# VH-VL binders against Sex-regulated protein janus-B (janB), part 1

Every score and structure here is a prediction.

Target 1, 140 residues: Sex-regulated protein janus-B (janB), of Drosophila pseudoobscura pseudoobscura (Fruit fly) (p54365)
Amino acid sequence: MKILNCFSLIGQCAKPILRTYTSPAADLLKLPRVDIKEGKLRYLLLSVYIHGETKHARTVVRGWNTDSHDDIYYKNVRAMEKLGLCTKCLGGGKMDNDESARKIKIHGSCKTFGAANHHKTKEILLSSSKYKNFNITVKK
Unless a header shows other numbers, all headers, positions and changes below count from the first letter of the chain; antibody chains are not in Kabat numbers.
F, E and O stand for the ipSAE by ESMFold2-Fast, ESMFold2 and OpenDDE, each averaged over both directions (binder to target, target to binder). V2 = 0.75 x the mean of E and O + 0.25 x the DockQ between their complexes.
Where letters were taken out, [cut] stands.
Atom coordinates printed by the task and the answers are left out, and those that the model quotes come from them; centres of patches stay.

## First folded at step 1 (VH-VL)

Design l10
Fold by ESMFold2, look of step 5:
Structure l10 (fold): chain C 140 residues (1-140), chain A 123 residues (1-123), chain B 107 residues (1-107)
Amino acid sequence: as target 1 above (140 residues)
Amino acid sequence: EVQLVESGGGVVQPGRSLRLSCSASGFTFSSYEMSWVRQAPGKGLEWVAYISSSGSTIYYPDSVKGRFTISRDNSKNTLFLQMDSLRPEDTGVYFCARAPYDYLTGEYYFDYWGQGTPVTVSS
Amino acid sequence: DIQMTQSPSSLSASVGDRVTITCRASQSISSYLTWYQQTPGKAPKLLIYAASSLQSGVPSRFSGSGSGTDYTFTISSLQPEDIATYYCQQSYDTPYTFGQGTKLQIT
């Protein structure tokens, strides 16, 4: 993954050649606002948009059971590039997602991208059908 | 060697226009987000315009919104600031500034600065 | 807009002194805080980003700390070449505002 940081992405937000049936605009509108796993996870707050066009950006939360925020970032970048979309990281952190107790604790930061606005992350989680009734705490 | 060289400053009367240019070299200009920052005589720094690497995203503070237009020509490695309806409070040195490579929006700071071009708006 | 307030606006210190400058944001900025040095007659130079990370080539006598709304910049042992005005900047939300500056003089 480290080699890919230095080698595979030349130039910021390179536009991939589209091989999909759908348009980038349609795919952007259908992106889930929240895609997080259960348990102790790292997360990123990401801005996703059409290459060279940020007025259609969507802010999304992505969380994964991993020891590396970079894994989350590059997984999402690769997925979005296939759809003709750029990804900008707005920072990261950690979550303790206890779905049985309907409780999420948000805290910490990402070494590579810094701390996300955890209160924005909480707002996005509470706007989702799955997490709207969770007790969500941001650590001071 | 990263270099940013501003030009186009001068002395103009209020209500007139100026166009500033910033010539970039020593890095892949099209991969970097850019800003203009100004400094009034004896005063602090004020951010006045931001443009994304592609040129599609642009921000201004309220003090210049509607009067200033930032643009870029990635094929010529040049950043521009069109300054219309100039006021005496626009007087200052205007710096071209580069944001860090590959760091995403949300931590926007300037790792390289030009030497600045002076703008004076007075009768 | 997020207002950034630096304290003090000016100060004098001797070579070898520890110098501390503070920067307060009008709301939490989550360590999206940068420090610049501007030598008289020159353009600003980046010293510290992300509140505490030193830019490459910056001497280790410079450091930053803080979180939330309150941030601190420190020169552990002042040197003659550190005569400058120092600015903080938030990069949390547009407009990306600067503090008013702190002018450092050597006595």
Scores: ipSAE 0.005, ipTM 0.484, lowest interface PAE 13.8, mean pLDDT 82
Fold by OpenDDE, look of step 5:
Structure l10 (fold): chain C 140 residues (1-140), chain A 123 residues (1-123), chain B 107 residues (1-107)
Amino acid sequence: as target 1 above (140 residues)
Amino acid sequence: EVQLVESGGGVVQPGRSLRLSCSASGFTFSSYEMSWVRQAPGKGLEWVAYISSSGSTIYYPDSVKGRFTISRDNSKNTLFLQMDSLRPEDTGVYFCARAPYDYLTGEYYFDYWGQGTPVTVSS
Amino acid sequence: DIQMTQSPSSLSASVGDRVTITCRASQSISSYLTWYQQTPGKAPKLLIYAASSLQSGVPSRFSGSGSGTDYTFTISSLQPEDIATYYCQQSYDTPYTFGQGTKLQIT
């Protein structure tokens, strides 16, 4: 009588990795206000907020080496959607960022989204630890 | 309730200096941009100065640039306007204004104003 | 600098009338336009921001519209307490500039 030891494969119920769904509010607070590259950039000024909680919106600057402002917008929208955050474009322009000279020139407009408030963009950049000592000029 | 109270106005001779103060209450002063706006007797409104919440960004019109200095003490909830080399054209009521940024529209506007302080520059 | 031109400079109307004030910018200001009311001897009061957004606590008889360079402020039914000077202001670029004002009186 061969006692077939039925080793009951106790299915290790993979504890659902409780993805700690960081609250959209916590994610909004952790968002970097400034993400700009060096060189000649297109930039957007974006409002990021929780749906229905517009009073806690954050304005962020995104400046990339791209031929399209739309690329900046859609990449950021997708990134924010993954966090449960909404994005509104406040406009855009161009930015010449010379990190070696600590100089930033903000100018121009976005064809799709219009011109951002370049002064608000400057204010946000100067509030950052990286760009607080930069000479930032806004061209009319 | 949001309150802004200007002080330091007076009568001065041309070339003299004056320092205005604005005491803020009823809101988190350090979280708001602030401005000074003036009004000459029987005239319209003229923006005079802007300062960001941290004080890191300041703007002036050419009419006062190099003569006026906006500053703030967030620990005292106080906005200042140092006015040097005063001219007769600087005569008017000076208003302190809260200048919030609308995060959805991307604009600044003046939502609360003080009662104003009168400044007279005369020989 | 962006110049703001209001029209008219003065207006007289009767109680209950529709009042319209225009503001033209010397260049496009992307709806960064604010309307203020100033009663005699008082500080300005915010009425409308972002060209058309009514400030909280402001009566619904006040409205704003426009885009680009041309903006309109409207009082749908003029009330006695609406006697004031009205100002437009652009916040698109520095220096921030006001219109010259429109003095509104009741006949």
Scores: ipSAE 0.325, ipTM 0.787, lowest interface PAE 1.4, mean pLDDT 91

## First folded at step 2 (VH-VL; from c08 with heavy chain N31D)

Design c08a
Fold by OpenDDE, look of step 5:
Structure c08a (fold): chain C 140 residues (1-140), chain A 120 residues (1-120), chain B 112 residues (1-112)
Amino acid sequence: as target 1 above (140 residues)
Amino acid sequence: EVQLVESGGGLVKPGGSLRLSCAASGFTFSDYAMSWVRQTPEKRLEWVATISSGGSYTYFPDSVQGRFTISRDNAKNSLYLQMNSLRAEDTAVYYCTRDEYGDYEGFDYWGQGTTVTVSS
Amino acid sequence: DIVMTQTPLSLSVTPGQPASISCKSSQSLLDSDGKTYLNWYLQKPGQSPQLLIYEVSNRFSGVPDRFSGSGSGTDFTLKISRVEAEDVGVYYCMQGTHFPYTFGGGTKVEIK
């Protein structure tokens, strides 16, 4: 029984590789707040921040057609690390996104990361230009 | 009551094409993903296609990928399966099925089926 | 593709006696969220398949309480506590955890 202690995934803030051209702050501001696909999705709510600057964290939604929440997490962590940004998972769930019908259902939980605040996820989606007119339902 | 009524089955030659239709009633058609499942002469069940509630995404097994297309008209409560390049192994009863919305992956209601026979 | 293996292929049961059908998957049907999408269907003679059990153990609407599903990982069981004449048909398990969706080969239940 390897109790994988999920607690120790303290976001390893990789030391900022001083890539010369863009400040981590500029990259954080340009980071898309919503990146979700169409279909039956797994999603994560992520907090992205500059190391030591947690007060200026950007909460983002990532929803992909994948069999694993872990795939979403690790791909995003790697992408953020390349930008000198830190990532913390705030939880996850499932999302049924039908863009033609303009309907999104948010539900469920992530075994690894727990349930995200689905209402917060809904607010972030509705704040986007793409999903502002969608009928978004939240289920337990 | 949920009703699914298939049509368009028939006899076709290998390499031919056929279009199946399914008329849905008794529920809000646009709220559900829909699928086609076939049953072979040997009574094996095979998933054939799934389409999202709005019709924007589709899924197929490798056995029919590139040959079959699934579509829907939500205004007409209708599901379609266009079958091209038909093969003898496509001979089956084709069922229109409703997919449960969100909580489980499966088919909760089935039509009576329509028979497709591919023979020389 | 996930292979679903049902046993037995056929079962002859005296009315009022219990029946048990096994379904084994070639891979675990447990997803990363702790959900298992295993369903059971009954196809009565001359009819279409109908849903009996979803997500391993949940009875579909209108399904009698004599039907029960259990199992985890790769091993699943459908039980009928007291077989009735109306329970005659072919039972199929189906996995919906992974694409492509796949069915078992079926188990024929008959009355003695």
Scores: ipSAE 0.086, ipTM 0.732, lowest interface PAE 3.9, mean pLDDT 89
Fold by ESMFold2, look of step 5:
Structure c08a (fold): chain C 140 residues (1-140), chain A 120 residues (1-120), chain B 112 residues (1-112)
Amino acid sequence: as target 1 above (140 residues)
Amino acid sequence: EVQLVESGGGLVKPGGSLRLSCAASGFTFSDYAMSWVRQTPEKRLEWVATISSGGSYTYFPDSVQGRFTISRDNAKNSLYLQMNSLRAEDTAVYYCTRDEYGDYEGFDYWGQGTTVTVSS
Amino acid sequence: DIVMTQTPLSLSVTPGQPASISCKSSQSLLDSDGKTYLNWYLQKPGQSPQLLIYEVSNRFSGVPDRFSGSGSGTDFTLKISRVEAEDVGVYYCMQGTHFPYTFGGGTKVEIK
C-alpha cells in the first residue's frame, strides 16, 4: 500500500466519451498546478491524467506539513479518484516555503518515491501566478 | 464569425518586456482553451503557450518557460501573453489561436498576428 | 521534443496535376486513446495559417475534397488531387500528441 497509482487496483479512471469541460477532462484542466502550504513541507511531484490519455497529463506540485510523503500521495490519489483522474508519483522531496520573504528552497528526496526532478518543480512554481516572483533555489 | 485580433507588438531591446493582447469575438470564449503560436523570420512555426478554458492550467515549451506568462480574462474575452527577459530569438510574428480539446489538438482559428522585434 | 520532418522543401506543380507532401515524426504520434493528433495547415501568401486536416485525415470545415490526408505511426502524407491557383502557399504539419506541440519546417507549393 506504500505506492499507489490510478493503474492500481485501488485507483481506476475511465476514458471519457464526451469531449466537454463538464467531465474529468474539465476537472483536469481546472486542477491547480501548485498546491503547497507555507513553511517546512514534504512535497511530491505528481502526474495527473485521464486513464489512457497521457497527452493531456498535468504535472502538479503538492506539499504539506507532514511527517510522511505517503500521506500526501494517498490523499491526492483519493482526491483525484473523486474527480475521475489517475495519479502517478514522479518523486518527492522537501521544501522550505517562506512566503513573507518570497523565497522557496527545494531539496531532499522521498524515501518511498525517490527524488523528484527539483528543477522541474522550480519551473512549475515559477509558472504559477502566486510564486512567479519568488526566489527559488535548489540545494545540491 | 470567429475573430481573434492581436495587439501590443513592437520593438524592444534584449532583456526587455512586452505584453501582448488578443481580443476574441464570435464564439463563447470561456468554453475554449487558447494558445499563442509564433512564426520566426525564417517562417518556422513554434508553439509558445496554452491556457485552459478556465485559466487554471498552463503549458509552455522549455524555450520560454519561466520568461513568459499566459493569462486570460473571460469577462472581457481577452487573452494575454506577458513576455519578460526577451532575447533576439524571440523575434517573430505572434498569433493568438483557439485550441479546442477533444476531436483535434491544434489551432483551428488564428488571428492576423502581431510582430515582436527584439534588437540588440 | 518531437521533430517533424517535411519533404519536399518546395514543390512546383502544373495546374490540375496532383501534389503530395510527406511529414515524418521522430516518434509515434499514436496516443494512448487510440487517436493520432496530426494536423495540416496552409499559409497562403500574406495570410495567417489555416487548418486543413485534423487527426490525420479529417477535413476541416470548408476544405475542398481534393485535399486528403493519410498515414499512421510516424509517416504521414497530404495529397492534393488537382492543384488550383488558390492552393499556393506553405503547408505545415503539426503534432498535438506530445507536449510540446511541434510543427514541420514547411513545404512551399507554387504553380508553375
Scores: ipSAE 0.000, ipTM 0.496, lowest interface PAE 17.9, mean pLDDT 83

## First folded at step 4 (VH-VL; from c08a with heavy chain A33S T50Y)

Design c43
Fold by ESMFold2, look of step 6:
Structure c43 (fold): chain C 140 residues (1-140), chain A 120 residues (1-120), chain B 112 residues (1-112)
Amino acid sequence: as target 1 above (140 residues)
Amino acid sequence: EVQLVESGGGLVKPGGSLRLSCAASGFTFSDYSMSWVRQTPEKRLEWVAYISSGGSYTYFPDSVQGRFTISRDNAKNSLYLQMNSLRAEDTAVYYCTRDEYGDYEGFDYWGQGTTVTVSS
Amino acid sequence: DIVMTQTPLSLSVTPGQPASISCKSSQSLLDSDGKTYLNWYLQKPGQSPQLLIYEVSNRFSGVPDRFSGSGSGTDFTLKISRVEAEDVGVYYCMQGTHFPYTFGGGTKVEIK
């Protein structure tokens, strides 16, 4: 659970080491910036943050080969809540991710949350090690 | 303008194999996903294969999963469908289609088709 | 898979008269992007299918304005305001909202 310090007045107690430690700050830092599938995708641009602490938000890209933006949203909200994190959707769209061609086409919108800033999505993709060498285009 | 020309159809016995080809022209082939759609003798249409513009993502319905393989050669503007373990129900006219993702969410241009007959 | 049901299976129409074709889907075709990806195709005798209408009501390039589409949710209609000889063939609806894309069974339109 937590890292505990244990000291004995007679000096024989070693500090216990917990193999797992969860905190919202640590979990936020571990979030992948990009988690997208290959193929025809719906995607969301999400701001993830510690509840009440929006200054340290991470903007992440999440894309899945399903037929509903809402499913992507609620899957991610649920996962973030288990980590003690809040999620705000910054919009969505569609993506055609062709990893063999190193090409991604970004377009469209989400009815519930509107269009994401697709150029910010492109910037995030290009900053990732997996997609940095991709030809990424934004369609109108 | 946009042209898609299929070839490679023919008569084959059940359990046999056949390879279809599609030659594309009049558009930038490497920018488009492609599909195969078949039309049964009863005139029903079925989407049977999809390939992304660069060729790494493919999709097949359960009816052909594990038996069909789709590929493309973007340098040759060519699309291919390898059909193995053919069955009588695979008898159809096979169309090469341009799979417009975004504006139409479907097949905007179709070839003339090539006939595959699986029997006897 | 989404089942697309077309009615009628066949239409015989007098030239210059209207025609109407119904397409019903087994679930809503409203996409989470707010659009409905319902297309209509025409297969003329001896030809391959050709795109006629996309996104319920938009005519593809070169399609005459006597063709119109309408509908929402699960119920869609293609109308031909004045049927002409070149309109003969089989009409198919297709949904592009859900994978896999699926087609209706077709409606044959004849002039007689």
Scores: ipSAE 0.023, ipTM 0.636, lowest interface PAE 7.8, mean pLDDT 85
Fold by OpenDDE, look of step 5:
Structure c43 (fold): chain C 140 residues (1-140), chain A 120 residues (1-120), chain B 112 residues (1-112)
Amino acid sequence: as target 1 above (140 residues)
Amino acid sequence: EVQLVESGGGLVKPGGSLRLSCAASGFTFSDYSMSWVRQTPEKRLEWVAYISSGGSYTYFPDSVQGRFTISRDNAKNSLYLQMNSLRAEDTAVYYCTRDEYGDYEGFDYWGQGTTVTVSS
Amino acid sequence: DIVMTQTPLSLSVTPGQPASISCKSSQSLLDSDGKTYLNWYLQKPGQSPQLLIYEVSNRFSGVPDRFSGSGSGTDFTLKISRVEAEDVGVYYCMQGTHFPYTFGGGTKVEIK
């Protein structure tokens, strides 16, 4: 009589990791309005919003050392999707950001998304604590 | 008129160091990025270094990366190139050049150059 | 690195005749935003290089209208409609689209 020890696999109830589902609204409010690097940049002006709630959209600037505006767009879209947020591109351009000199030059356009309102970009940068004292020039 | 005047060239042994200077005038120096370009004895032009208008960021080709440093003093309207671990292939006329980001990528004004000779 | 190839290596031109210099890049100089940073320089005998043409076809300030630039992608041309004695020197193309910036090997223009 081989006693088959029924090892009761105690189902470890994986405690539901309460992913603190930060509400998309809370995540939208926490999004940095400015994320730009130092150097010769491509930048995008993005509108981030909750689906169906476009009135509460947050306009953000993203400026990276990249050869393509598309890289900035897709990385940001993917990051926002993880937060349950939608992203619309408002246009793009180029930026020369010299942080030690506190100088930013904004110019150019994006082939895929068109030219951003560079003055709006300047306003957003100057509203940030980091860039509020920068000399920001916009080229035509 | 835009003027760029290089100095500090000379004869140096392999493994030696040299510092070049460029004095800028006739424009607002602090508004422009600057570069160094060299011309070999064979008359080939080679970009050597870039520095932003405020000096926050720099670029180098692999041929000089880790050996050369570029710096500027905007209060003195001066550009510098520190060259360490010099090699025979670094023998060239070195030009100070003005660079403009946003209108075009290139060099609109050049100095007269200073000669660097690396020889045993 | 982008290789810039100029042809011919030298030109001997009769004054008043046209000249044409070709510059080819190993990769497209068109960036993702539709800009092409190709420049042309002239180095006259005993002088520093001088900017002639920027962004393929734009004459730099003070450059005579007899100079013209054209091209796209990987193929570029500098033309001189009527060569003058003052046009003697070495012409260089340069790309500024990608780091490192690179120059062509030069084309020597002489008068016959």
Scores: ipSAE 0.536, ipTM 0.841, lowest interface PAE 1.5, mean pLDDT 92

## First folded at step 6 (VH-VL; from c43 with heavy chain Y101W)

Design g2
Fold by OpenDDE, look of step 6:
Structure g2 (fold): chain C 140 residues (1-140), chain A 120 residues (1-120), chain B 112 residues (1-112)
Amino acid sequence: as target 1 above (140 residues)
Amino acid sequence: EVQLVESGGGLVKPGGSLRLSCAASGFTFSDYSMSWVRQTPEKRLEWVAYISSGGSYTYFPDSVQGRFTISRDNAKNSLYLQMNSLRAEDTAVYYCTRDEWGDYEGFDYWGQGTTVTVSS
Amino acid sequence: DIVMTQTPLSLSVTPGQPASISCKSSQSLLDSDGKTYLNWYLQKPGQSPQLLIYEVSNRFSGVPDRFSGSGSGTDFTLKISRVEAEDVGVYYCMQGTHFPYTFGGGTKVEIK
């Protein structure tokens, strides 16, 4: 009589990784207002909001070394969707960010999304701790 | 008047090094991006280096990438091009150029150039 | 890299006659922002290159009105309405839309 030891596979109850569902509201508040690189940039001005709560939208600046504004847009949209956040583009342009010189030049437009309010972009940049002492020039 | 004056050109052997200098005057040097452009013996123009107004970022073509370094001293109104591992194809007149990003995406003022000859 | 092709290679012009130089790019010079960074330079004999035209059609400061630039996408033209003796030299187109920046091979303009 071979006693088949039924090794009870103790089902390791994979503790559900409680993804701490940070509330979309908490994620919106934590979202950096400014994410720009150094160099010759394309930038977008984005409105990020919770669906149905457009009054509490957060305006953010995204400036990257890319040949297309669309790359900035779609990467940000996907990142915001993962947080349960909606994104609207408010326009774009170009930015020269020289961090050593503490100089930023903002100009141009985005063909797809139109020109951003460059003055609003400047205000958002200057509101950041990193860029508050920068000389920011807006060109027509 | 905007003036750019190159120096440091000369004869160098293949594999050698040379440092070019450019003295800028007649404008606020620290407000402008700068570039180096060379002209070959065949009179072809080739962009070789870019540096931002503060010197924070630089660009190079693949032909000189890893061999050339661009730098600036805004306090001295000076631009530099360090050229290492020089090749015969680097033989050219090297021009210091002012580059205004966002307005021209090009070179609005040029120096008189300095000649670099790479020969055995 | 964007290849810039200029035609003709040389042009001999009678003073007071018009001249036209073509520059073609291997790719569109229109960026995603609707800007086209095509510049024209003149190198006079024994001199450094000088900016004539920027962004396809804008005359640089001090450039005479006889110079005009036009074009879009991949096809660009520099025109001189009435060639003068001082216009002798080599003309270069340059694109600044994409890195690396690239120049045309040049067009030599001579007086007959």
Scores: ipSAE 0.598, ipTM 0.851, lowest interface PAE 1.2, mean pLDDT 92
Fold by ESMFold2, look of step 8:
Structure g2 (fold): chain C 140 residues (1-140), chain A 120 residues (1-120), chain B 112 residues (1-112)
Amino acid sequence: as target 1 above (140 residues)
Amino acid sequence: EVQLVESGGGLVKPGGSLRLSCAASGFTFSDYSMSWVRQTPEKRLEWVAYISSGGSYTYFPDSVQGRFTISRDNAKNSLYLQMNSLRAEDTAVYYCTRDEWGDYEGFDYWGQGTTVTVSS
Amino acid sequence: DIVMTQTPLSLSVTPGQPASISCKSSQSLLDSDGKTYLNWYLQKPGQSPQLLIYEVSNRFSGVPDRFSGSGSGTDFTLKISRVEAEDVGVYYCMQGTHFPYTFGGGTKVEIK
């Protein structure tokens, strides 16, 4: 398997290298910014980065049909650690994601991690191909 | 004034099927999630189905999963419950309810109910 | 599923006297958002249930202030400061923190 390292925005690509495992830098670049289920869900806003390299963290939205924000957190921490990535929770809340109506309503908070910046969450959702044309509202 | 009116209840034998309807008025139906809640002869209440405002997400408790189907027609302001493989324990009054989220997770307005009796 | 246990199963109250209904859940109803989704419903004779109290202690629109709710964690109480004839019926608690939403068994309130 050949691994192409083309992550420079200064007009050059890194030389390709062959590895048995992908690098954390490549995994961070490929990390989906949005991964949410449909329906009434809890969500977290997470900062994901290579350990010790917080300057280029990616902020991601993760939402799941569960009655616990902690479940969302543990699932994502495990997934990121398998990729060699660190995770910091920036807060949470709730969503009602109605994909057939193309509507998302965002509100609430998380006891453990506090309220997310819901307007940042809306910005991230609108930047994604799947949700860019949704009516997204923040309550409160 | 929010109004919900159920219909379609009746007597059915075990293993049979029945389709309930709910007519909504007094609010923008397409903006709200909807549920069905049933009340047994012992007067116990049980949530049995949920549907999102656009109809693309549904939820059922384990007791009815795989037997009940929920649907809606937003152009007709109507909610439906298809009940298959009916059992004696499905005997109840079935209420159409409006879900609200935000300050409370639950059922703010209820219809008058329609009675389903499952017996030999 | 969360079991909701109400006590008493019934009570008879002299008009104008207080009434108190207990609701206990099998698990904490404190949600991971920091709120507690414990609702109370009243089903008057011949009617469907109607929302009375939401999030432990908040009165729904049009509910008289003689109704109050309290509690936390697993233990909750509905109080009626002065029972009126129109308050007769069956009272249900309901939790909306955990899926599926579940109800208590009901408490019948009568005037003696």
Scores: ipSAE 0.082, ipTM 0.683, lowest interface PAE 5.9, mean pLDDT 86

